# VHH binders against Protein leg1b (leg1b): the designs that were tried, part 4

Target 1, 342 residues: Protein leg1b (leg1b), of Danio rerio (Zebrafish) (Brachydanio rerio) (q4qrf7)
Amino acid sequence: AVVTENGLPIQWRKAPSDLSHLPISNTGVQVNPWVYSQRMTMLKMVINATNAYMSSMGPGEQENPLWSLPLQLGWKLKSGRLADPTPDSSSTCGSEASDPVCISPLSFFGCVNYYLSVLPFLAAVETGVVSSGGHQMLIQVPAEVAQDYCSSYSDCSTKHPNTMAKWHLFFQSLRQVSQSKESDFNKKDSILGLMWAAEEESIQTASGACTERQKLYSSPEVSFQQSSVNLGAFISAAHYHASIERSGKFMSHLPSRVLQEADSPPNIADLSTEENHALYMLSWMNSINQLLGGSLVDLWRKAMCSAQAREKGQAFLDDLILDPKFPGSSLWSIICVMSTSC

## First folded at step 20 (VHH; from v04, 19 letters changed)

Design z04
Fold by ESMFold2, fold request of step 21:
Structure z04 (fold): chain B 342 residues (1-342), chain A 119 residues (1-119)
Amino acid sequence: as target 1 above (342 residues)
Amino acid sequence: EVQLVESGGGLVQAGGSLRLSCAASGFIFSYYWVGWYRQAPGKQRVVVAEIRTGGSTTYSNSVKGRFTISRDNAKNTVYLQMNSLKPEDTAVYYCAKSSYPSWHQFDYWGQGTQVTVSS
């Protein structure tokens, strides 16, 4: 899939760098996360505010590990995954050509992304990492879906306490870890560990909260949705360093359109070899983990026992998912061997 | 370097009590779940009790109501209060930390402390 415009997330330039473009009432700033550019602005503000603490990731702001979040939002837009999945819907949401571009509250991936954009934004504001300019953030949620989406730091902490606690801890800890006397290697692993604990909790929470939306999609798309959640467990355990470059390459292998009932990876004619391979490997990893009662993920987590092991795990995931020539049939055996090194 | 140092083990009569302590260093203690595992001779290491970053606790069925886990984040220490001890509680007790922040699986154990309960 196409996941960047001039090396940046899709429509990054259209997203303002702060909230000054939004209405400010006596009660606070009115934020509409169903407008694509406003959701992207929340992510842009989080990245910009955290750059100062990311020197252990390497030189330059492109190394910030939070780049995966706006990149995946862009991929979701470009691949049609922010559109209303309801048959015969009159909604234009998810159309890149719309003005403004909107996100359907009924989209599965739009729902998942809410938990990876609004929740971290609210935590970043609450901890003071992102400045609110002294205003409350009033997150708008349509009444008909209000049960699925929390709308404030307090509301989200009540409905999803573990998720908000992990995002809060990540942002709260960032300056102290960055400024500690630890080696850059250990700082990097600690920051990534905190970040992925929060992102993985968001993904797990979202997979439950967004579940009913899966009924609106084809069987192959639902399988991809489930496989994507499963992949999150592998990526998070490896403390994957999701720089803009690495995230862009990883996501470019994700499918460029919503899957249809007739699609059967790895043989989908209008998808690339790379897209078909990634789909097939994600499906295979999820299927094997299910057949083994969750033990594939458990073994992977055991294998990710040290910062050094996690670096090897990141390289393995790159090979497995991104290289069509990598022999996927040895996945179980390789993970078993890796886990015994702990 | 991660270190977990257990103390408080020893010999005790059935029905007695012991309090185990574990001093943690080399990681940011408040970010991790911590717990106690035990290993009887010839058996696999099994969970006894876990305490999460938020203070929530989980116990194995064999120790519920008799054992209490607690943590002191200011002192980087986790405790196991063991009451009403039985000979079946005889084992090496290991302090453990989770594989990564706020996670249910454990990747590191200390040297262990022997607990022996005589009838």
Scores: ipSAE 0.000, ipTM 0.127, lowest interface PAE 19.7, mean pLDDT 86
Fold by ESMFold2, fold request of step 21:
Structure z04 (fold): chain B 342 residues (1-342), chain A 119 residues (1-119)
Amino acid sequence: as target 1 above (342 residues)
Amino acid sequence: EVQLVESGGGLVQAGGSLRLSCAASGFIFSYYWVGWYRQAPGKQRVVVAEIRTGGSTTYSNSVKGRFTISRDNAKNTVYLQMNSLKPEDTAVYYCAKSSYPSWHQFDYWGQGTQVTVSS
């Protein structure tokens, strides 16, 4: 899949750097996260505001681990995953050619991304990491799907208290961790741990809130959606160091289109060897974990016992996904060997 | 105990070929990256070729197109086929094992086998 434009997320440069151009009412700024550029602006504001706390990740702002969020939003647009999945829909949402580019409220990945964009944005504003410019943020939600989407910090905190608490803790902790006397290696691991705990909680919350949307997709696409949620537990436990470069490589192996009923990885003719391999591995990881009642994830978490072990875990995930020759049948046994080091 | 035993080194004329073998024991060979490093007289040990758990390979620029690494998991053996040898290839060649499954850092080397390429 194509995941960048000139080294940045899809349509990054078209998104304004703040929300100052939007209508202001007596009660606040009206934000519509179903307009692609506005959702991207929320993520841009979060990245820009957090760059000051990310020096432990390495040189340059491209090392900020939150880059994975606008990159995945861009991948979702480019792969057709922000479109309305309803059969015979006349909606143009999810098309790069539409004006403005919109996100369908019925899209599964558009729904999941809401929990990975709007919720962290609201937490960043509440903690003061992102400046609101003195205005309350009024998040628009279409009436027909209002039950699926919380629309303010307080609303999200009542509906999804664990998720909002983890995002709040992440943003609240950034200054203190970044300024601590710890080594850069340990600061990096701590910041990544807080970030992935929040992202994993959002993914888990979204998997419940967005579930009904899965009924509108092919069986192979639903399997991919479930396998993606399962992958989150592995990435989170390893404190994966996302960045433009690393996340871009990882996501470039994700499928470039929505899967159809006849698709069967690793043998999907119009997808690359790399895309077929990633789909197959994600399926194996999910299937093994389901069959064993969660034992694969438990074993992985045991193997991720220290910052050093987590760095090795990150390299293993890269090898698993990015090497098209990696043997899926060896997955469980290799993780067993890794866990004996703890 | 981990053991890596290299063989197949020797004296060869420039333009000739050699095939190095490394017999491995004491670990589950198929789970690890394995490879070949070399150390020329007075120089640092450097990577020549690596072969991953799945069989994907990487080569240093100086040997691409001339050397081929392969592994036989049933025999616990890694090979280096060396063609079109040059005097610059003269070195002690070490078989190496990654320190961890699917990991790029190599912490164990055999005693090495001398390869000498005469003009």
Scores: ipSAE 0.012, ipTM 0.508, lowest interface PAE 9.0, mean pLDDT 89
Fold by OpenDDE, fold request of step 21:
Parts: sequence; C-alpha cells; structure tokens
Structure z04 (fold): chain B 342 residues (1-342), chain A 119 residues (1-119)
Amino acid sequence: as target 1 above (342 residues)
Amino acid sequence: EVQLVESGGGLVQAGGSLRLSCAASGFIFSYYWVGWYRQAPGKQRVVVAEIRTGGSTTYSNSVKGRFTISRDNAKNTVYLQMNSLKPEDTAVYYCAKSSYPSWHQFDYWGQGTQVTVSS
C-alpha cells in the first residue's frame, strides 16, 4: 500500500498546522474530525508539541513514535477505508476526490481512528502539551451516530474514563520522563509503554463502539479488521517504536484496497506478495489466538517482560509480518521459546 | 550445549568454487537466524551472509552475486556456496547463530574452517 507522499503521511502538507482558522464559539473551538484535514491537523499538533520530549527515541523528529497515527490515517484514505461502505453508495465522502476530503461516519477504520486521534488530541490539550490558545476544544459528532463518539475532554472522560486517563498519564509523564536521569534506553521504553497503554485501550474502546459498522463490510474485510485489532495487542506489548520510517515500512505491507468477498489471502491476485503475506499472517495470528482463547497474546505479553525482550519482540514482529517467507507454522512455538526466556 | 561445526573449507584456485557446511545442534535451529562470517589474518571478523528464519538472505557487498547462503532446517545445516572465488576471499570462515529467535545479533560462532584461494 501507498502510505506516504514525499516521505510524509498522505495529505500531511495540505493539513493546516493549527486550528486557528476554525470557528470559535463562546464555548470553544469547533473541530470537525470528519473533515480529513482537521483530523490530520489534530495529529500534526500532537506530534509537533511532543517532539521536544522524544529525544530518547533517536535523532530527529522522524523518530517520534506518534507518527504511526497520521500514517495510519493516510493509509486508510488511500486504500478506500474511510469511504462509505454501504453498497452502491453515491457518497464521495472518504475519497481523495472529495472536497473537502471527508471521513464517512460509517467507516469502521475511520471510527477506530477517531479514538486514536481525537482522544489523544484532547488529552494533549488538557495537559497543556498542545496549546489551546485559551480555548476549549469542542468536537463535532454526526447526529446519526452521536452515541458512538464524544464531543469534549469532559465528555470523553465521562464516557471513556480509563482510556482518557491513560492518554492523560502519557502526556503528563512526557516532561518528567524526558527530564529524568534515566538512560535514553529506559526513557524510550517508558514513554513507549505509556503511549501504547493508551493506544491499546483506545483500540479496545473503539472495537466496542465501532463494531456495528462491521456489518457493512465483506467477510474478508471484517476478518482483517479483527486481525488488526489483535495485532494491536502484540505491538502494544512490545512497545513498538513506531517512527515514521518503521511505521511507513510496516504499513506499506497492509492491503492497498478494501477487501471483497472473493478475496482470500495469500492468493489475492492484484495485491503484492508482501501485502498477501501480511494479510495472511495477521489472519493466522488472530485465528490462533482465538483458538487458544486469548492465550497467545497472554504468552506474548509474558515474553515481553523487559525492555530488552521488547526490543527483540519488535524485531520478531517485523520478521513475522514483513518477511513473505516467514513460516507461520512456527509462530506459536517461537513465542513459547521467547516466553521461557523471561 | 550449542554446537556449530563448519566443514568444506580448503585450498582452491582463483575462479574456483567451494561449498561450506555448518552442522548445528543444541538449539532449535529453525527458529534462529544463521550466518557466515569470515576473518582474514590481521583483520576483523566481518559478516559475509545471513539467512533469517523464513529464508530471507542478506549479503555483504564484496560477495554479492558470487556467494549463496541457504539452510536446511530438517538437517539443522546452513550452507555457503562460494563461486568465482578470489584471493581476497581467503579467510577463516565461521558459522554463527543469532542470540535470540528472529534477532539480528549473533552471539555464537563455530571453530571456523580455513578457505585459501590461490592466484
């Protein structure tokens, strides 16, 4: 899949750097996350505001682990996953050709991304990491699906207290951890741990809120959606360093289009070998985990018992997903061996 | 106990070919990356080729197009086919395994086998 334009997320440069152009009501700035550029701007603001705390990740702003979020959003747009999935829909929303580019409220991945963009943004503003300019941030929600979303920091905290608390903790801890006397290695692991705790909880929250949308997709696409959620658990446990480069490479192996009923990985003709393999392995991982009643993820979490183990786990995940020749049949056994090393 | 035993080294003329073998034991061979290193007299040990768990391979620039690394998991053996050998390929060749499953760092080497390429 295409996941970058000139080394940046899709339409990153088209998104404003701040929300100063948006209307201000008596109660705050009105943000519409269903406009692609506005959602991207929220993410952009978070990344820009956190760069100063991410020196332990490596040299340069490209090492900020939050880059995976706008990259994911871009991938969703490019692959058609932000569009209305309703059969024979006349809506152009979610298409790159739409003006302005919008996100369909019926999109599953658009819904999931909401919880990975709006919530962290609101938390970043609340904690003072992102400047609000003295204004509250108000999030517009579509009337038809208002029950699935929250409209402010307070509303999101009320509806999803655990998820918002984890984001709050992440942003509150950035300054403290970055200024600590700990090694860069330890700082990096700590920051990633906090970030992924929040992301993982967001994905879980989204899975519940967005599940009805799965009825609008093909069986293979639903399988992929579920597999993606499952993958989130593995990545989170490993404290995956989702730099722009590493994330971009990883996501380039994700499917470049919405899957149809006739699609069967790893034998989808118009997808690359890499895409087919990634789809197949994600499905396999999810299938095994389900078959084992969730014990595969538990075993993986056990194996991720230290910062060193997690670093190795990240490499394993890269091999698993990115190497078309990786033997899927060895997945469980390898994880077992890894778990015994802790 | 982990063991890596190299074989197949010897004297060969420039332009000739050799096939090195490494028999592995004491660990689950198929879960680890394996590779070949070489060390010339007075020089540092350097990577020649590596093969990952799934069979993906990487080569040093100096041997690309001439050397081929492969593995047989059923036999717990890694091979290095060396073609178009040059005098500068003269070295002790070492078989290596990764320190952790699907990990890029190598922590164990065999005793090595001598490869000598004459002009």
Scores: ipSAE 0.122, ipTM 0.619, lowest interface PAE 1.9, mean pLDDT 94
Fold by OpenDDE, fold request of step 21:
Order: sequence, then structure tokens, then C-alpha cells
Structure z04 (fold): chain B 342 residues (1-342), chain A 119 residues (1-119)
Amino acid sequence: as target 1 above (342 residues)
Amino acid sequence: EVQLVESGGGLVQAGGSLRLSCAASGFIFSYYWVGWYRQAPGKQRVVVAEIRTGGSTTYSNSVKGRFTISRDNAKNTVYLQMNSLKPEDTAVYYCAKSSYPSWHQFDYWGQGTQVTVSS
């Protein structure tokens, strides 16, 4: 899949740098996360506000691990996964050609992304990392599915206290960790640990909130959705450094279109070898984990016992997903070996 | 005990070909990256080619297009097909394994096999 435009997330440059253009009510700034550009702006603000704390990640702003979020959003747009999945839908929402580009509330990945964009944004504002300009941030919620979303920091904290707490902790800790006397290696690992703890919890929360939307998709797409969630656990445990480059490369192997009922990895004709492999491997990972009652992820977590181990784990994940010739049959055995090496 | 045993080296004329083999034992071969390195007289040991667990390959610029690394996991063997050999390719060639599954650092090397390319 195409996941970048000129080295940046899809339509990154079209998104305003801040929310100053949005209407201000008596109660606060009204943000509509179902407008693609506004959601991107929230992410942009978070990235820009956190760059100063990410020096341990490496040189340049491109090393900010939060880049995976807007890249994922862009991938979702480009691959059609922000569109209304309802059969014979006449809605153009979620299409790149829509003006303004919007996100369908019925989109599964749009829903998941909501929890990975709005929640961190609100937490960033609450902690003072992102400037609010003195205004409360109010998030618009679609009326038909209002139960699946939250509308403010307080509302989100009430509905999802654990998720918001983890984001709060992440943003609150950035300055402290970045200014610590620890090595860059340790700082990096700490920051990534906090970030992924929050992201993982967001994904879990989203899985619950967004699950009804899966009924609107093909079996293969649902499988992919589940596999993606499963992958999140592995990525999180490994404290994956999701720089713009590394994330972009990783996501380029994700499917460039919504999967249909007839699609069967690794033999989807119009997808690349890389895409087919990634899909197949993700499915395989999820299947094994399910078969083992979740013990594969547990074993993986055990294997990720140190910063050094996690770094190696990241490399393993890259090989697993990105190398079309990776032997999936060895997945469990390799992880077993890794787990004994701690 | 980890063992890497190289073979296939020898004397060859410029423009000729050689195929090196490395037989591995003492570890789960298929889980690790393996590679070929070479050391010319008076020079540092340098990477020639690497092959990942899944089969992806990387080559040094000096051998790109001429050398091919491959592996047979069933035989626990890694190969280096060397074509269009040049005098500059003269070196002791070493087989190596990664220190960790799917990791780029190598922790064990074979004894090496001499490759000599004459003008």
C-alpha cells in the first residue's frame, strides 16, 4: 500500500497545523474528528508538541514514534477503510475525492483510529503538552453511534479511565524522562514503553467499542481486523520504534484495499507478494495465539524482558511481517527460543 | 557446540566462478541470519553478503550483481555463488551466524576458506 506522500502521511500537508480555524462556542472549541483534516490536525499537534521530548529517539523530527498514528490514518484513507462498508452505500464519505474528506462512523478502522487520535490529543491538551489556547476541547460525536465515543477529556476519562490514565501518564512523563540522567537508550525505551502502554489500551478499548462494525465487513477483512489488533500486542510489547520511516515501510506491506469475501491470503491476485505475505502472517499469528489461548502473546511478552531484548524483538517482527519468505511455521519455535534467552 | 565449516574455496582465474558452502551445526540454523565475510591480507574483515531468516539478502557494493547468497535450511547450509571473480576478491572467506534470531549482529565465525583469483 501507498502510505506516504512526499515522505509524509497521506494529506498531511492539507491539514491545518492547529485548530484556530474551528468554531469556538461558549463552552469551547468544537472539533469534528470525523473530518479527516481535523483528525489529522489533532495528530499533527500532538507530534509537533512532543518533538522536543523525543531526542532520545534519534536525530530529527522523523524519529518521533507517534508518526505511526497519522501514517495509519493515511493508510486507512488510501486503502478505502475509512469509507462506509455498508453494501451499496451511496455515501462518498471516506473517499479521497470527498470534499471535505470525511470518515465514516461505520468504519471499523476509523473507529479504532478515533481512540488512537482523540484520546491522546485530549490527554496531551489536559497535561499541557498541547496548547489549548485557553479553550476546552469538545469533540463532536455522531448521534447514531454516540454510545461508542466520548466528547471531552472528562467524558473520556469517565468512560475509559484506564485508557485515559495511560495517555495522561505518557504525556505527563515525557518531560521528566527526557530530562533525566538516563542514557538515550533507556530514555527511548521508557518513552516507548509508556506510549505503547497507552496505545495498546486504546486498541483494546476500541476493540470493544468498535466490534459491532465488524458485521459490515467480509470475513477476510474481519480476520484482518482481528489480526491487526493481535499484532498490536506484539508491537507494543516490543516497544516498537515507530518512526516515520520504519512505520512507513511496515505499513507499505499492509493491504492497499479492503478485503472481500473471495480474498484468501497469500493468493490475492491484485495484491503484491509483500501484501499477501503480511496478511497471511498476521492471520497466522492470530490463529496460533487463539489456538494457544493467548499464550503466544504471553510468551512473546516474556521474551521482551529487557530493552535489548525488545530491540531484537522489533527486528524479528520486521522480518516476520516484511520478508515474504519468512517461514511462518517457525514462528512459535522462534519465540520459544527468544523467551528462553532472557 | 556451534560449528560452521566452509568449503569450496580455491584458485580461480579472473572472470571465473566459485561456489562456497558452509555447513552449520549446533544451533537451529533456520532461525538465524547467516552471512559471508571476507578478509584480504592486511585488511579488515568485511561483510560480503547476508541472508535473513526469511531469505532476504543484502550484498556489499563491491560484489553486488556478481555474488549470490542462498541458504538451504533442510541441509543447514549457506552458499555463496561467486561469478565474474576479480583479483580484488582474493581473501579468506568466512561463514557467520547471527547472535540472535533475526538479528543483524553475528557472534560465531567459521575457520574460513581461501579464495585466490589470479590475473
Scores: ipSAE 0.400, ipTM 0.758, lowest interface PAE 1.2, mean pLDDT 94

Design z04
Fold by OpenDDE, fold request of step 21:
Structure z04 (fold): chain B 342 residues (1-342), chain A 119 residues (1-119)
Amino acid sequence: as target 1 above (342 residues)
Amino acid sequence: EVQLVESGGGLVQAGGSLRLSCAASGFIFSYYWVGWYRQAPGKQRVVVAEIRTGGSTTYSNSVKGRFTISRDNAKNTVYLQMNSLKPEDTAVYYCAKSSYPSWHQFDYWGQGTQVTVSS
């Protein structure tokens, strides 16, 4: 899949750097996350505001682990996963050709991304990491599916207290951790741990809120959606360093289009070998985890027992997903070996 | 106990070929990266070729197009096919394994096998 444009997320440069152009009501700034550029701007603001705390990640702003979020959004746009999945829909939302580019509230991955963009943004503003300009941030909610979303930090905290608390903790801790006397290695691991705790909870929250949308997709796409959620657990446990480069490479192996009923990995004709392998392996991971009643991810979490183990775990995940020749039959056994090392 | 035992080294004329073998034991061979290193007299040990758990390969620039690394997991053996050998390829060649499954760092080497290429 295409996941970058000139080395940046899709339409990154088209998104304003801040929300100053948006209307200010008596109650605050009105942000519409269903406009692609506004959602991207929210993410841009978060990344830009956190760069100063991410020196432990490596040299350059590209090492900021939050880059996975706008990259993911871009991938969703390019692959058609932000569009209205309703059969015979007349909506053009989610199309790159739309002006302005919009996100369908009925898109599953658009819904999931909402919880990975709006919530962290609101938390960043609340904690003062992102400047509010003295205004409250108000999030527009689509009327037809209003029950699935929240409209402010307060509202989101009420509806999803655990998720917002984790994001709050992440942003609140950034300055403290970055200024600590710990090694860069430990700082990196700590920051990633806090970030992924919040992301993982967001994915879980989204899974609940967005689940009805799955009825609108093909069986293979639904399987992929579930597999993606499952992958999130593995990635989170490993404190995956989601730099722009590493995330871009990883996501380039994700499917470049919405899966149809006839699609069967790893034998989808118009997808690359890499895409087919990634799809197959994600499905395999999810299937095994389900078969084992969730114990695979538990075993993985056990194996991710230290910062060093997690670093190695990240490499394993890269090989597993990105190497078309990786033997899926070894997945469980390798994880077992890893778990015994902890 | 981890063991890596190299074989197949020897004297060969420039332009000739050799095939090195490394028999591995004491660990689950198929889970680890394996590779070949070489050390010329008075030089540091350097990587020649690596093969990942999934079979993906990487080569040093000096041997690209001439050397081929492969593995047989059923035999717990890694091979290095060396073609178009040059005098500068003269070195002790070491088989290596990664320290962790699907990990890029190597922590164990065999005793090595001498490869001498005469001009």
Scores: ipSAE 0.465, ipTM 0.787, lowest interface PAE 1.1, mean pLDDT 95
Fold by ESMFold2, fold request of step 21:
Structure z04 (fold): chain B 342 residues (1-342), chain A 119 residues (1-119)
Amino acid sequence: as target 1 above (342 residues)
Amino acid sequence: EVQLVESGGGLVQAGGSLRLSCAASGFIFSYYWVGWYRQAPGKQRVVVAEIRTGGSTTYSNSVKGRFTISRDNAKNTVYLQMNSLKPEDTAVYYCAKSSYPSWHQFDYWGQGTQVTVSS
């Protein structure tokens, strides 16, 4: 898949650096997260505001671990995953060529990304990490899907208290952890742990809230959607450092189009060997975990027992997903060995 | 107990070939990166070639195109095919195992096998 433009997320430069162009009333700023550039701007504002706290990640702003979020949004646009999945829909949402580019509220991945963009943005504003200019942020939600999307910090905290609490804790803790007397290695692991606890909670919340959207996708695409949710448990437990370069490499192996009924990984003719392998391995990870009642994820979490073990886990995930020759049949056994090293 | 036993070293004329073998035991061979290091007289041990769990390979610049690393998981053996040998390749060659499954740090070496390339 194509996931960057000049080393940045798809259409990153078209997104304004703030929301100052939007209408302001005495009740707040009206934000439309179904306009691609506005959702990207929320993520840009979060990244820009958090860069000051990320020195432990390494030199330069490209090391900020939140880069995976706008990169994912860009990949979803480029792969057709922000489009309306309804057959014969007149919607142009999810088309790069449309102006403005919109995100369909019926898209599964557009829904999941809402929980990974709007919710963290609202928490970042509430904690003061992102400046709102003293205005409340009011998120537009189409009436026909209003039950699936919360629209303010207060609304999201009521509907998804654990998710919002984890995002709030992450943003609230950034300055303190960054300025602590801990080593950079420990600061890095702590920041990543808080971030992934919030991201994984968003993914789990979204998997429930967005489920109805799966009915309009092919069976292989639904399988990929479920496998992607499962992957979140592995990445979060390893405190994966998702710099722009690392995220870009990882996501370039994700499928470049929505899967169709006839697609059967690892033998999809118009996808690369890398894309086929990643699809196949994600399917194995999900299938083994489901067959064993969650035991694969449980063993993985046990194996991620320290900051050093988590670093090794990150390297394993890279080998597993990015090396097309990685033997899927060894997945369970290798994780068992890793867990006994703790 | 982990064991790595190298064989196949010897004296060879410049331009010639050798195939080194390393028999591994005491661990689940297929889970680990394995590789070859070498140590020339008076120098530090340096990497020659590595082969990952999935079979992907890397080589030092000095041997790329001349040496080929491979593994046979059924025989618990890693090989180094060395072609177009040069006197600069003279060293003790060590088989190595990563310290952790699918990991880039190596912490186990065998006793080594001497390779001498005469001009």
Scores: ipSAE 0.000, ipTM 0.465, lowest interface PAE 10.2, mean pLDDT 90

